VH-VL binders against q10081. Designs and how they scored, part 12

Target 1, 150 residues: q10081
Amino acid sequence: MSNLEFVYKYFNSLDVKELYDIYLLRTNVFVVEQKCAYPEVDEIDLKCGHLMLRNANGKLVAYARLIPEQQQTVRIGRVVVDPDERKNGYGRKLMLQALETSKQEFSSSKTFVLSSQEYAQPLYRSVGFKKCSDAYLEDGIPHVEMRLEL

## First folded at step 4 (VH-VL)

Design s27 (framework fv_temelimab)
Fold by ESMFold2-Fast, scan of step 4:
Order: C-alpha cells, then sequence, then structure tokens
Structure s27 (fold): chain C 150 residues (1-150), chain A 121 residues (1-121), chain B 106 residues (1-106)
C-alpha cells in the first residue's frame, strides 16, 4: 500500500510534533541502531530544509535534510528510513523526491552531493549518484562522497 | 510473494564456463540489488558480487574479478552470474540474494534456493 | 577487506541451554547481520542492525554489540534452533561473512 505524503519545511515552519518525530527517528537510527558516537543534532538543522515522508496513518517513515551549498550545490544529509518500514522501498522514493524538491526550492542548483557510509551506496546509486572520492573514515566508519550532476 | 528461482544443477569440466540464472518475482526488479554468494561443500559463505538492475552497475569481489560476469535482464526480471575458467575449487552451491537499497540495513532478505555447480573431469 | 571472526566454530548444547555466539570485526562497523542456515537449505536473514529480529524469528533470539564486537544469544535452545549461524558486514565491499558457528545437539 502507497498512501504516502511528502512534506517539506524549513526549521522555523516545523511544529513541535514534527520536530519530535524527526529527532526521534534520527536518534533511533543514527545513534541507537547504528551505534554512531557523533553528535546527531547540529546547527545546520536550523538553516536547511527538512523532507518528511509519512504513511497513511501519519507515521514519519523516512526523512532527509536538504542543505543549499555554494557553487549551485545541494547536500542531502541525514537520510533515514524507519527500521520497521525498510521493506517498502521508502528510501528510494525519498531520494527521488529529495531531488525533485531541491529543483523546486533551489532552482539554481545543478549538483547534488552526499556523504555515504559504504553500505548505503546501493540506495544512492539507484537514483543516479556516482562515487567521487576514495573511502575515508569518520568516527571509524567508512564513508565516500557521492555526486549527481543534472 | 517475493520469490527468487534459480536454474538447475550443473556438472562442468575444468576450464569451461557456467551461467546460473535467478528469476525474481513479487517485487519491482529494478528497485533492489541482486547479490551472488557461493558456498563450497562444508564451507562458509563467500560474496561474489552484485548488480543494480536499473543501470547495470556491478560490483565484484576482487577474488572473482575477471572470471565472474554478473548481468540482468529487466524484461524477464532475471539476473545471471557467469563464472569462467572453472577449477575444482569452484565446486559450490551458488545463491542469488536480494539486497536492500534502503540504508542497507537488511542486505540479503530473500535468497534463491541455490544452484549446485560441480566441476570435475 | 573487513575480516569477521566467529567464536566458537562449533558448540554442543542441550534443549533449554543458553547459547552465546560472538563475531569480531577487524575494524569498526555500523551494524552486524546474522543468518541461520540449516543443512541443504539457503541461509535465512535472522538478525539485522545488530539487535533487530527478522520477521518470524522467535523472541528467545537476541543480538547485541557495537563497534567491533557483536553477539547472538539464544536464551533457551529449542530443537529447531540446531543450525549454523553466520555473521555478515555490509560496511564496505567486498561484503564478508564470518566462518560460521555450528550449533549441535549433545
Amino acid sequence: as target 1 above (150 residues)
Amino acid sequence: QVQLVQSGAEVKKPGSSVKVSCKASGYTFTDYYMHWVRQAPGQGLEWIGAIDPSDSYTAYNQKFKGRATITADKSTSTAYMELSSLRSEDTAVYYCARGYEDTAMVPFDYWGQGTLVTVSS
Amino acid sequence: QIQLTQSPSSLSASVGDRVTITCSASQSISYMYWYQQKPGKAPKAWIYAASSLQSGVPSRFSGSGSGTDYTLTISSLQPEDFATYYCQQYNSYPLTFGGGTKVEIK
């Protein structure tokens, strides 16, 4: 079943429940589930757009943030899918919508970039991203930069 | 219902090639990677490589690069793994397995039944 | 290449016993995955993201760990649990599996 809704808001437009849902999902995936020992909440959250995917019951099932950068570039970060919902293809749907929303909100943007843990590369490659760096370690976890040019 | 159905057992001579198929059903074939894993008799699991059927991107374990060729046919939702220059050490059950693209949290959630490839003279 | 070392390679246990299997990675990883394989059958996804049970896996199974060290525990072994268990990492290519732990009946 795909009775899904995408919602995009900047920080100052988020209500308290949306903010709660975003940080609960991000913390459960990146800190608790992935055991990553880096700060999850940062000041970039105050300056970027937040893309939410909700199911028919209103549950936040996937999320990404869209960060406009210099040189007509948008960085897509904090890409996460609820662990209970990963068998539904929501990550790919989210990434395709992130590209579409970025084109609408940041019309001068031609380049999309993200920092990917090595295991997450298949998701990003499925929507057209290409590896553009060698692997590097952040907090002991392998990452690569990936890029999509439009 | 998601299903991966593989081709039947093969007996091959050293130096020949084998091509194993894996037909997917019950999901959108291009939304997931297809991985290939083998298991020699009495041994553990060894990853061979993977394909993204949407753009034919492939990744290989360097141990098999140059000998293994993984392909996919979107029209029939079928993935293939061809292994050339066969040796007796290639005798194994070969599995296809679906990999999740969503944060890669569940990399191999559905597996084919396996194809026994025996390499003997 | 990330090397995964499982301990023990085999163990013998009785129905009702608590069984613990460990998997150590040569470098820090985000998650560990576990598969159950019975003789003549394909592996089944069993535990993902270190501690989450795959649909249909009995609650007597649990997973824990972070960084380089991960554990699969069976709190009260049942006859259907006799199998070989494999850990796996998906942090980098090539994907690698542990050597397996065979759980045998005493």
Scores: ipSAE 0.015, ipTM 0.584, lowest interface PAE 6.9, mean pLDDT 85

Design s28 (framework fv_temelimab)
Fold by ESMFold2-Fast, scan of step 4:
Structure s28 (fold): chain C 150 residues (1-150), chain A 121 residues (1-121), chain B 106 residues (1-106)
Amino acid sequence: as target 1 above (150 residues)
Amino acid sequence: QVQLVQSGAEVKKPGSSVKVSCKASGYTFTDYYMHWVRQAPGQGLEWIGAIDPSDSYTAYNQKFKGRATITADKSTSTAYMELSSLRSEDTAVYYCARGYEDTAMVPFDYWGQGTLVTVSS
Amino acid sequence: QIQLTQSPSSLSASVGDRVTITCSASQSISYMYWYQQKPGKAPKAWIYAASSLQSGVPSRFSGSGSGTDYTLTISSLQPEDFATYYCQQYSSWPLTFGGGTKVEIK
C-alpha cells in the first residue's frame, strides 16, 4: 500500500487529468485491446463512482466503476488493469478495495454483482464472488453474472 | 521461484485408474487455478479441467466428465488428477499448469514437467 | 465449445524468412494466447492477450488479431524458432487449443 494509492470520486469531482487517465486506460483495454464494438463512454459514467489505483509515479494502473443499484446492490463494472502492469496482482487489490469502498460509500449495500468474461472468473472468485447465471453472449463474447452477498 | 513438480511415469492396464500429482511451490497456492492438459504422442494439446484450490471449485471438459476427478490439498500445495476407466487412447503425457489471478495474464504461465501415462494390455 | 482452427498445420521455411500462422475461432473471444513447444518439452507461454510478449520472448515475434481471427508472426526466422505453436482461448469453458502449427527450418 505504501507505493499504491486508491482514489474514489464521483464524476463531478473528477478533474481533467483524472478523466483523461480513466478514458485513456478504458479505451486502450476495452476498445483497442479487446475490440469492443459498443461506445465505451456512456451515461452511467455521469451517475456512478470511479475507483482509481495509482502507483508511486502517479500512473493509473487499474480502474473500476461502482454503480449503486436498487435493493441494496452495487454493480462493479469496467474493471481494467493497465496492460503494462499486469502480473502485479493489481486486479485483486482493486477488487478488494472496490468492496471496501462500496461498503463505505453505499453503507446499506448487501449484494455486489458484476458481469464477468468467463476467463476472468478466477479473479472475482478470489474475492468471494460466485457464478449465478449460465453463460451468455455480450458483444459476441461469453460472460457470466457473478454475485457476492454479505 | 515458481515450480510445479509432478509424480513419475505410470503403466496401467485398460479399465484401471491413474492418479497424477502436481506439487506447487514459490507462490500462494490458493491464488491461482491449477489446470490439467494432456498430449498424446505426436498429437496436440487437450484441456482436461481445472480446480480453484481456495474452494475446490472444478471445471471439466465434457469429454472427460465422469472419468476425470481433479482435487487439491491446500496443506501440501498439491493438486491431483485422477482418470478412471483407462483406454489405450488415454496414453499421453499429462501436464499440470498454473492459471492466472489477474485479467489478461497468460493462463498457463508455468507448467509441470509432465507425467507419461501408458495404457497397455 | 469454442473451436480453434490453425493454418497451416505445418510449414518449412528458411532462416531469415517472415512466417505467419493463423488461428480462427468459431465465435468471438476477448484474448488469444500462444504457446511454443519444442520436442520433448512442456509448452512455454509465448504471447498473451493477443499481442503481448511473454518475458524473454524475442522481439521478432508478434501477435495480432481480434474477435475471431488471430495471427502469430515471426519477422525473421531463426534456427531456435523450430517448434510447434499452439493458440488457446481462455474466454469460455472448456478451454480449447488449436491443432498446432509445426514450424520446420529448411
Scores: ipSAE 0.189, ipTM 0.730, lowest interface PAE 4.8, mean pLDDT 87

Design s29 (framework fv_temelimab)
Fold by ESMFold2-Fast, scan of step 4:
Structure s29 (fold): chain C 150 residues (1-150), chain A 121 residues (1-121), chain B 106 residues (1-106)
Amino acid sequence: as target 1 above (150 residues)
Amino acid sequence: QVQLVQSGAEVKKPGSSVKVSCKASGYTFTDYYMHWVRQAPGQGLEWIGAIDPSDSYTAYNQKFKGRATITADKSTSTAYMELSSLRSEDTAVYYCARGYEDTAMVPFDYWGQGTLVTVSS
Amino acid sequence: QIQLTQSPSSLSASVGDRVTITCSASQSISYMYWYQQKPGKAPKAWIYAASSLQSGVPSRFSGSGSGTDYTLTISSLQPEDFATYYCQQYSSYPYTFGGGTKVEIK
């Protein structure tokens, strides 16, 4: 619980092992576990910040990317928790940290947005996000846009 | 280890209310949603609603809206489900079940033992 | 609400048989979940995210599917598999369950 460490880095500051950990976790969840046949790695990875949550053993247990959009808007994407670690409340801790890190890294961040799969809406709602669109397909999977305004 | 312990069986008259408790132990109560599911004799499972104990957010199945009230007490790690205006068709075993707000990858993974509520004249 | 239809409602099979249970959703969902319930007991999580086995579930069980159609398969039925199996969508409120499939061993 209390031996967790958050690390935030832009792409060019990631070392090879961090990059490996991130893509392994994202691929195992979004491609292998969720059976998505769509490109997981994209050019946005080169332009955004990467938030990592590690346990006491240094294992990457949760991850999200923070994408600065408009002057005061941050999009949170690729939110993922290691399947072996999902009984620890890490997703909620990750989201709360994503908000705080965004305020530090993108000064005066006031609006946070994300595209939520249907199942993930309770997680995002728990940290204050509200649905702001009808359901739509993103890579063939139902999503809704969610928004949090400070 | 994680345990969900529910209150004992109840026999109620039509028109009355019942309040079932579910005491959680072995994990941080506020990190997980608590769901309520019922099962009438010989019938399937029916989701009633859920609460996020961290902020008391609740979600209800429309079928039970106005009759079901779900609450949580963080100090005792106990969730409650109250059902009012009881009818004979409310006779069922009522379960609490833990859910994870941060995943599609974990089901309702721990369940209480169930509380039989019988509604009879 | 998303309605889940399970078929068959019940089946009788012999030890060693392959058993397939189907669950159809009224609209596309991301994942299906399966629970095993034995008489007089609470349901147990059995399969999550369409195809992942819960810890302790024997490898003879498998899940598959996407969109609206999902299946649970038992490759070689054993006596301890006597139970009712329920599918569940955990994609949108209200969360819903299928009507259940009762598996009886002849």
Scores: ipSAE 0.007, ipTM 0.547, lowest interface PAE 9.5, mean pLDDT 84

Design s3 (framework fv_temelimab)
Fold by ESMFold2-Fast, scan of step 4:
Structure s3 (fold): chain C 150 residues (1-150), chain A 121 residues (1-121), chain B 106 residues (1-106)
Amino acid sequence: as target 1 above (150 residues)
Amino acid sequence: QVQLVQSGAEVKKPGSSVKVSCKASGYTFTDYYMHWVRQAPGQGLEWIGAIDPSDSYTAYNQKFKGRATITADKSTSTAYMELSSLRSEDTAVYYCARGYEDTYMVPFDYWGQGTLVTVSS
Amino acid sequence: QIQLTQSPSSLSASVGDRVTITCSASQSISYMYWYQQKPGKAPKAWIYAASSLQSGVPSRFSGSGSGTDYTLTISSLQPEDFATYYCQQYSSYPLTFGGGTKVEIK
């Protein structure tokens, strides 16, 4: 379909089915597919915004959380795309919307940051992020910190 | 459709340089990384490096640092890989390959047809 | 750098056989990728994210594994499957490939 719907909600505004959809997608990608032994659900989920991308059929196809930090900074985390929906450009569409939504929800934000697995750098660079650290291990997986300044 | 078309075969002398081109079509050139991979006759695949055409950021395999230079021309949607100080062991087929912007997709989803570079005296 | 070790380096099989190729990484990786290469041709993306088939890849192919050990399986080998298969990691720079496994006819 031509119409994709972005929905942004703070944790307290999520309904039970939205919460189910979010954790199902995150668990299928981070725990099942990536085999990360990291505790997937954390208390940051309770204090941040949740950006959902749904297709015309209402399926959750991509997701990211937006975490306001100190110094007018927003951290974008838990970026996932449904494994059945790859090749549709949803990751890039999600990131562009995450920046736009952050400007609307956190109008003083000047800096966006994220921790990227090394293979994922092309996605984030495509929307303006730049590498700002050497590689480091997170849960045994190589990552780099990336930053976008407005 | 996406296509990567590379320049033709080259025969070079030891100590010279070669510059291989890769012309992209069928997509927005600046939205994807372009990678370079080589394969010596009868041997496996070896990653040389990559470029982000949007800002000319490059990443190199340390083995090729100082000899390989990867560039991109946005106006022609063409990436280049130049290898200097050629030795006989640089004889190989050189491939360009597109890197996906999606975090979970195959990193090299489209490949050029390859360019044979022969280094001989 | 991450070393990828494929085994076997070559194998001989008949049409209809089940073929298994393994790839072991020197450290844990998030995803393994597989490419098929036929003589005189560029590699083709074949399997991504350890187990997902690239568009157009026949269902007789499957991928499995996590951490350091990954496998490509062909459940019933066909004549068009005779090729060299390469694994690849994209978890750390420099990007690295396995040595390749040549699947030959008996």
Scores: ipSAE 0.030, ipTM 0.665, lowest interface PAE 6.1, mean pLDDT 86

Design s30 (framework fv_temelimab)
Fold by ESMFold2-Fast, scan of step 4:
Structure s30 (fold): chain C 150 residues (1-150), chain A 121 residues (1-121), chain B 106 residues (1-106)
Amino acid sequence: as target 1 above (150 residues)
Amino acid sequence: QVQLVQSGAEVKKPGSSVKVSCKASGYTFTDYYMHWVRQAPGQGLEWIGAIDPSDSYTAYNQKFKGRATITADKSTSTAYMELSSLRSEDTAVYYCARGYEDTAMVPFDYWGQGTLVTVSS
Amino acid sequence: QIQLTQSPSSLSASVGDRVTITCSASQSISYMYWYQQKPGKAPKAWIYAASSLQSGVPSRFSGSGSGTDYTLTISSLQPEDFATYYCQQYSSYPWTFGGGTKVEIK
């Protein structure tokens, strides 16, 4: 179980297989599984950090991107767990590592924010995030903004 | 092992209140939401609300808001659901259920055994 | 609030039969979940995220669907499968369940 490995890289440091794994996982969850017809790949990918969780076989099982923002804030986005690998606690492990990695990479970071689908709130609350907006529609799906302050 | 143990069956008069308990064991109580769901005889499942025991945040189904009050006691790892102004149509089995930690998972992974509340005049 | 409509409300089937039950949502949702409930017992998580089987669920069960239309299929019904099945949306508050489909022995 402890043969899990976290890897964090900026876009220009990703190799071709890492890039393939990331886009395959994101597309399969956010576009195919959720049936959201929107452009998943965007220019933010080129300017942010990419956090990968791999299992002992080298499979990408969870992923998030870390976007440094103004006011010592980091936005965590594209949080995804491989559908075949859910119930292993990978989402919580990923979020805890995202906070730790952000502190190491962006040492002045004091605030973390994310846009959460309503069903995903319990995951984010389990690591300290709290709702800070009313529900809003994004691509037809209800979301809320969530925030964590150190 | 994870276990949710609920209080025993109750018979109440119309207009009264009932308070059902759900004692959790086998996990860290504050790491999961506790949900309350009811089922009237021969009917389907109806979500009442939930509590995050770590900060007492609650979410309610609007149908029950104002009548249902969900609370949690960290020291005893026990969640409570109180329903006031009882009517005969509130006769149901009331379940507590634990919420998942992970994204896109089933929100109710472990359930209590249920508490039958009968409202009779 | 998102309304879920299950069909049929009940069906009678024999061991070995293929059983299909459907769940339709009043608006598009991200994920659909299924629960199995036997008489006198609490519901059990059965299928999550439309198509993923809960640990211990036999492979004869499958789930499919997206958007507003979802299906639970039992490829070869066994005696232990006679139960009521409920769908549940996990997209927005309040969480809602379908009316249930009771699978009865013929």
Scores: ipSAE 0.069, ipTM 0.670, lowest interface PAE 5.5, mean pLDDT 86

Design s31 (framework fv_temelimab)
Fold by ESMFold2-Fast, scan of step 4:
Structure s31 (fold): chain C 150 residues (1-150), chain A 121 residues (1-121), chain B 106 residues (1-106)
Amino acid sequence: as target 1 above (150 residues)
Amino acid sequence: QVQLVQSGAEVKKPGSSVKVSCKASGYTFTDYYMHWVRQAPGQGLEWIGAIDPSDSYTAYNQKFKGRATITADKSTSTAYMELSSLRSEDTAVYYCARGYEDTAMVPFDYWGQGTLVTVSS
Amino acid sequence: QIQLTQSPSSLSASVGDRVTITCSASQSISYMYWYQQKPGKAPKAWIYAASSLQSGVPSRFSGSGSGTDYTLTISSLQPEDFATYYCQQWSSYPLTFGGGTKVEIK
C-alpha cells in the first residue's frame, strides 16, 4: 500500500522545491531518457496548471500540466512518470485525476485534447480518449492527436 | 505475483482454426493491454495484436487482420487469440505478454510460457 | 511500419570480451527495448527506454542510442549471457522487433 497525494498549482503558487522536482522529473524523462536536445522548458509553464502526484514519502512520482485553451478545451501535456516508479499504474491514476482537476478548475471544460506518441495511445484510451488525426511527426517522433468529449 | 498461464500445445490441420488462452493473475486484469506475439521455429518475434480488456478495443498487425481475433473475458481474467485458415507457416510458439498503459514506457514485462501450435497435414 | 535491423545476426566471443550489438530503425523512435531469450524459453525484458536496466539485469549490460541508432553492450561477457537478444520499438503500430542477435560463448 502507498498513500498517494495529488497537488495542483499554477506556476506562481509553486515553491522552489516543487519547481525543482517538476523540472528534474521532466528532464530525466524527456531529455535524458528520450535523449533529445529539444527545449523542454517553455513559456507555457508560466500560464498553465501543474498536477503533481506524490507518494507517501513525498517523492514526485508523476506529473502533467493542464493548459486551458479556447472553446472549453483543456490540453494535457508533459505527461510523465518517474522511471523508478513504473508498473504502479501511476500514469492512469494521473490521467483520471487530470480530468477531475480540470473539471474543478475549469468548470466549463467539456473537451480534453493531447498529442500522444503512437505507443502511448493505450494509456489515453484507457481513460476515454480517442484518436482524431492521422499520424504526424513532432520532433521527428510519430504522434497522433487524441480527444475526449464529456 | 504476476503470472500468465497459457493453454497447452495443439496440432491442427491446414484450413482449421486454433484458439489459445492466457489466464492472468496477480494484478488488475483491466489495467494492462494483453499482447500476442509469435515465433516460428528458429525465427524471430512477430507481433500479432493486442486487446485492452477494459473495453475490448483491439489493435492488429495488418498481416493478421481478418484471420486473427483477440478477445478477453474480465470475469475469468483470461485473454484469447484465435487464428483461422491455418497454413503450415503458422507453425510457431504463440506468447501472450502484458503491455503497459503508462507513458513511462514499460516493456512487455511478463510473458506466458508459450503455446506451440503445429500445423501439419 | 518501422523496420528494425539488427547487426550482427550472430557472434561468438570469449568470456570477458566486450560485446556490442546494434539496432537501426527506419525512422526516428522515442524508446527502444531489448529482450533476452534463451533456447526454449519466453523472452525476458532486459533494457527499456534505450538505457534503463530491467530489475535483476547485471550491471555489465548497458544500452545507448537515440533517434534511429541504438546499441546493447556487454562490458565483460559471462557464460550465462549466451542468448539471443532482440530490439523492439513501441513508437508506432504495428509493434516491431529486430531480427535478433545470437550471442555464442566460445
Scores: ipSAE 0.076, ipTM 0.698, lowest interface PAE 5.7, mean pLDDT 87

Design s32 (framework fv_temelimab)
Fold by ESMFold2-Fast, scan of step 4:
Structure s32 (fold): chain C 150 residues (1-150), chain A 121 residues (1-121), chain B 106 residues (1-106)
Amino acid sequence: as target 1 above (150 residues)
Amino acid sequence: QVQLVQSGAEVKKPGSSVKVSCKASGYTFTDYYMHWVRQAPGQGLEWIGAIDPSDSYTAYNQKFKGRATITADKSTSTAYMELSSLRSEDTAVYYCARGYEDTAMVPFDYWGQGTLVTVSS
Amino acid sequence: QIQLTQSPSSLSASVGDRVTITCSASQSISYMYWYQQKPGKAPKAWIYAASSLQSGVPSRFSGSGSGTDYTLTISSLQPEDFATYYCQQFSLYPLTFGGGTKVEIK
């Protein structure tokens, strides 16, 4: 098995290659693969933490951003796994690390939230998230809000 | 490596119940959902429901709610699907299938071999 | 429930032919998945996320589509490709499959 490395940085600490890797992965999945013509890059990127999972060769294989919100809440967003690297359990490893990193970086955090497409619910349930809304359409795609409380 | 092995064929009378097993090996049983899908002779695939073995959470197709019960035994890495009040139209091959955890994934990467359940008098 | 309509229900084709199968969803979904099933066998995952081939699937297969309309294409049909193909959505519970398209030798 190859060694995996987690790296967590705020925007101003990202180097040029890390920024390139993040936007390439996000664009290829959210815009190209999912064929959504919505703005992928937004101003939240400048104010949140970026969690990267790299393989032994230094390839970015999974990514999520951690957004501190009011009321001791952290929103986990832009959760992606490289299409060539799916079926390796990287999504679950990423989510477990996202929770651990959030506890370290936002020590007052008690609640974690995310918006999940229906197909992704098993991933989030595997790390303790529970559905907390009925299904709703976001840009025509079925989603549910999920929550984990300490 | 990963294998899902199901119990053997069953012949049941109308009004009875059947319980099909699916034994998993080659992976951590609690890391993945187990789904159940059936296929009537000459017909298509129909989703029955799923279980998360880590906390016993279940989801069901409402068509089968009240008749289907999906369970899992962590100690034996075995999932079960029980269907009650059997009718002739429940005659089908029943499959278990693993749903893995990564985002934007194929939901059923490994399937059991299938269990034929025949409902006849 | 999201309803999936496959067309055609069956087709007959010769080795070397280009084969196109369509799947239409009653509402927009992000991903369409395709399975290949041979007689007497369990289905095999074939195409995931609309266009990505499962490991071991020959390059003559391709998937395309977005929103409500999706297509599976075989560029040059081979003897081992004669099977029934099913589309599936994983966007909303209950999970649903198309009615299947049986590809038979002519």
Scores: ipSAE 0.038, ipTM 0.652, lowest interface PAE 5.1, mean pLDDT 86

Design s33 (framework fv_temelimab)
Fold by ESMFold2-Fast, scan of step 4:
Order: sequence, then structure tokens, then C-alpha cells
Structure s33 (fold): chain C 150 residues (1-150), chain A 121 residues (1-121), chain B 106 residues (1-106)
Amino acid sequence: as target 1 above (150 residues)
Amino acid sequence: QVQLVQSGAEVKKPGSSVKVSCKASGYTFTDYYMHWVRQAPGQGLEWIGAIDPSDSYTAYNQKFKGRATITADKSTSTAYMELSSLRSEDTAVYYCARGYEDTAMVPFDYWGQGTLVTVSS
Amino acid sequence: QIQLTQSPSSLSASVGDRVTITCSASQDISYMYWYQQKPGKAPKAWIYAASSLQSGVPSRFSGSGSGTDYTLTISSLQPEDFATYYCQQYSSYPLTFGGGTKVEIK
């Protein structure tokens, strides 16, 4: 029996502590661990679903947002695992749950897409994603678009 | 626990090829890139290339393009680096190293013990 | 290619000293990583994402920096810290390392 918990909420259903946890984790990974302070918080946060993975102590250990782009397409973004927790396989568990949650919340979803940094590709490949673009720069970091079709 | 175990030291003649192995254990082999890095005696670290074992996608440093071939065998959780047309300046310790699944972590969190390849006539 | 230049190439210090080593990139990078290597051993991951300590690294170590310039600091040098330290970028292929800084006791 797992003592991990997945929680999925839209922005208006997040309480203040959940919002604090999400932005703290995202800021520590994407802003503090990046060279420059880029706007991490954006208006998409108000329109998408937020998937949280908490450990037995209630700590937010992994997070992703699920963005319905078209009736049948879901974009998975802001995939992050707490740096202190990355040796636990939480990234893979998060991605598998993101697919499952997307199927439940967006019943017409047939296609999943994400923008992957070059070295993150093995994680996404492990759950079925494949490259579908040439490399491009986002905030100076090389990315490729990846896609999974049911 | 995660371990990367490399094949033993080799002595090769100029113009020959060498193939070094790196056997992974303690994690899902296809979830991480495997990188190859070398270090000539008394010198610094030099990246050779990497493989994604899940689909055999490879990336190479242009300096080694055409001479280095990186492969992986999922059934044995083993990565290989073959270097052809060996020269005396290829004498080095060759390391395999695991790349993390997430972009903000150390790219090479576990390293093999190294394989000394000596190229001499 | 992104070139990484470490300064100094070597330094001599006494136990208890504060030691700083720097790594300068030829262009802006988002991630800087540091590795510790002792003679005859493989490198060990030491600092990731500029300032985060790898598990098991003593708290006397710290990393800082932004833009093109990054620093590894040892607040109070201990005998087990004598090693060569390498910086690395993972912002673009080919991946590159600095030339290394050898920390010696004298």
C-alpha cells in the first residue's frame, strides 16, 4: 500500500496552502535553479488543472499542470520534482498519473503533448512520448516537442 | 542501489578499435540517458556523447563524430562506447555516467569506475 | 560550443581556510554543475543547478552565480576536501566541462 497521494484541482479550487506549495516548488526549480528570473507564474495557471503528488508527510514532492488545448489534445507543462526527492522515481509516477487524470478529466483526449528539455527526454519516452519537432530554444535552453497518441 | 560497472582496462594499437561496456543496475535502465566522458592522464573531462536507451537515440560531440559509436542493450541493461581509428591521444580513462530524468538535477549523478584505454605501438 | 574557464587552475590552502573557485561561461547558461574528483577516482556530483548541494555533501560547501559567472566556495577547508573540482554546463550540446581547479594543502 502506497502512502503517496495525488490531488488534482483547477485554480479556483486551490486553497492558499496548496497555492503556496505549488509556487514555492515551481519557483525553486524553474526560477531559483535557472540563471535568470523569468516570469514563472502566468495566466495559463488560472485556466488549467493542477496535479500534485504529496508524500506521507504531506510534502509536495512533484507537480504538473494539465492544459486542454483542443477538444482532443492535452498539454502537460511545468513538470517538476522536488530536487531532494528526485531519486524516488516520482517523475515517472507523476507522468503516468497525468495521463490517467487527463483521460478522466478530458474524456475526449486522444493526444498528449509537452515541451521537453533535451536531458528530460528519457522520462517522457519511458511513458510513451516521442519527439515530433526539431530542437528550439526556450529561455536559452534547448527543447523538443514530444507527442503521445492513443 | 544504483551501480554502473565498466569493463576492464585495455591496451590497443594505433588504428584499431576499442569497445567499453557499462552495466547498469538498481534503476530502470530506459528511464535515463547514459553519457560517456573521457579523461586523458593529468587532463580534464571531455564529453563524448550520450544514448537514450529507450529508443537508441544518440548525440555526439562533433570531435568524435564518425569514430565513436554508442549503443545500448535493454535486455542486459548495458551501454557500450566503441571508438575506432585509435590514436595515441585517445589514451584516457573512459567513464559512463547516468543523466537525470529531470532538467534541474545534476546531469551525471552516478558514474562508472572508469576504464583505462592505452593506445601504444 | 560553450567554453567554461575555471580560475584558478590550482591553489594551495590550509585547513580552516575559506576557498573560492570560479567558472566563467562564454555565453549565458541556465544550469551550472560542479563535480569533485579525487586522484584515481571517478568524479562525484557535488553541486547542481548552481547552488543546490548533492546529497551527502557537507554544508561548508556552497555554490552561487548567475549569467556567465559561477562560484564554488568552501567556508572552512578540511583534509578530505583536497581534490580537483570541475564545473559543467548542460544548457546545450556538446556538453562541456571547465578545465578543473586543483585544491592542494600547503
Scores: ipSAE 0.012, ipTM 0.555, lowest interface PAE 8.8, mean pLDDT 84

Design s34 (framework fv_temelimab)
Fold by ESMFold2-Fast, scan of step 4:
Structure s34 (fold): chain C 150 residues (1-150), chain A 121 residues (1-121), chain B 106 residues (1-106)
Amino acid sequence: as target 1 above (150 residues)
Amino acid sequence: QVQLVQSGAEVKKPGSSVKVSCKASGYTFTDYYMHWVRQAPGQGLEWIGAIDPSDSYTAYNQKFKGRATITADKSTSTAYMELSSLRSEDTAVYYCARGYEDTAMVPFDYWGQGTLVTVSS
Amino acid sequence: QIQLTQSPSSLSASVGDRVTITCSASQSINYMYWYQQKPGKAPKAWIYAASSLQSGVPSRFSGSGSGTDYTLTISSLQPEDFATYYCQQYSSYPLTFGGGTKVEIK
């Protein structure tokens, strides 16, 4: 096990190397590895917080964005773990930290939501999320909405 | 070392039920789903369902809904699959398999050795 | 339910041959997984996320594809490669497997 560091920044506080690391990881997982072309970089990136998990060597090993919504709700999106670093439990660590960071950064947050692909449900359920919708297509891929309430 | 060890072969009569066990070791039992897959002699693989041992959430293939019951016992790190109202077509090797919590890992990275269930009069 | 159609259902090949197995999904998926199964044994994870080799899988194996069409290729078939190969999707419940492709010695 290596020492891990969580770093949370709103978009305008990201430096160019952090921005590079985030988009490299997201592109390698969502576009290259998943092999489904869609607009990965979007306007929401400019309006939300970015949670980064780095290993002892400073490598970005996992990432999620935290999107404040109405009704004391935070949407967690773009959840990714570096393919070379899977099997280290980083996805679970990232999700637990996303919940804690959301409580700190978005006062009065009581509800957390996310859109989950079928294979990803075990990860989200492991930290308390429950399915709350029927399956729907997002960019042609089956998803379900998941919710966690405090 | 991750191991999944299943219960022994069973011979059952039509209309009865069978309960197969899968004892996990070498990892944190509640961190991974346990899936059940069957394979009729000389045939392909068919997914039955899965359980999240951390909260007992289950998902089933609609074909088996109402007949299959998947459970887990955290204290013994053991998952169970019970299939009721058995028919000759249920004769198969039943496998448990571990599912990863990460988004791009192989869903079934470790498999039990299989349990042959024979349904005959 | 996502249907996976594997082709061919069986093939006969000689050691050293290039072998290609295809798997087509009834709708777009992000990931295709492949398993190797030898007679009397449980399946073994072989390829994940369409193209990544499971630890211990020889480099002569490769996976490719996106959307609905995926392939498993063996560049130079070896005696230990004679087995049945299954594709699997994890994009939608129920999870489904292809019908399998049996790779037999010629």
Scores: ipSAE 0.054, ipTM 0.697, lowest interface PAE 5.8, mean pLDDT 87

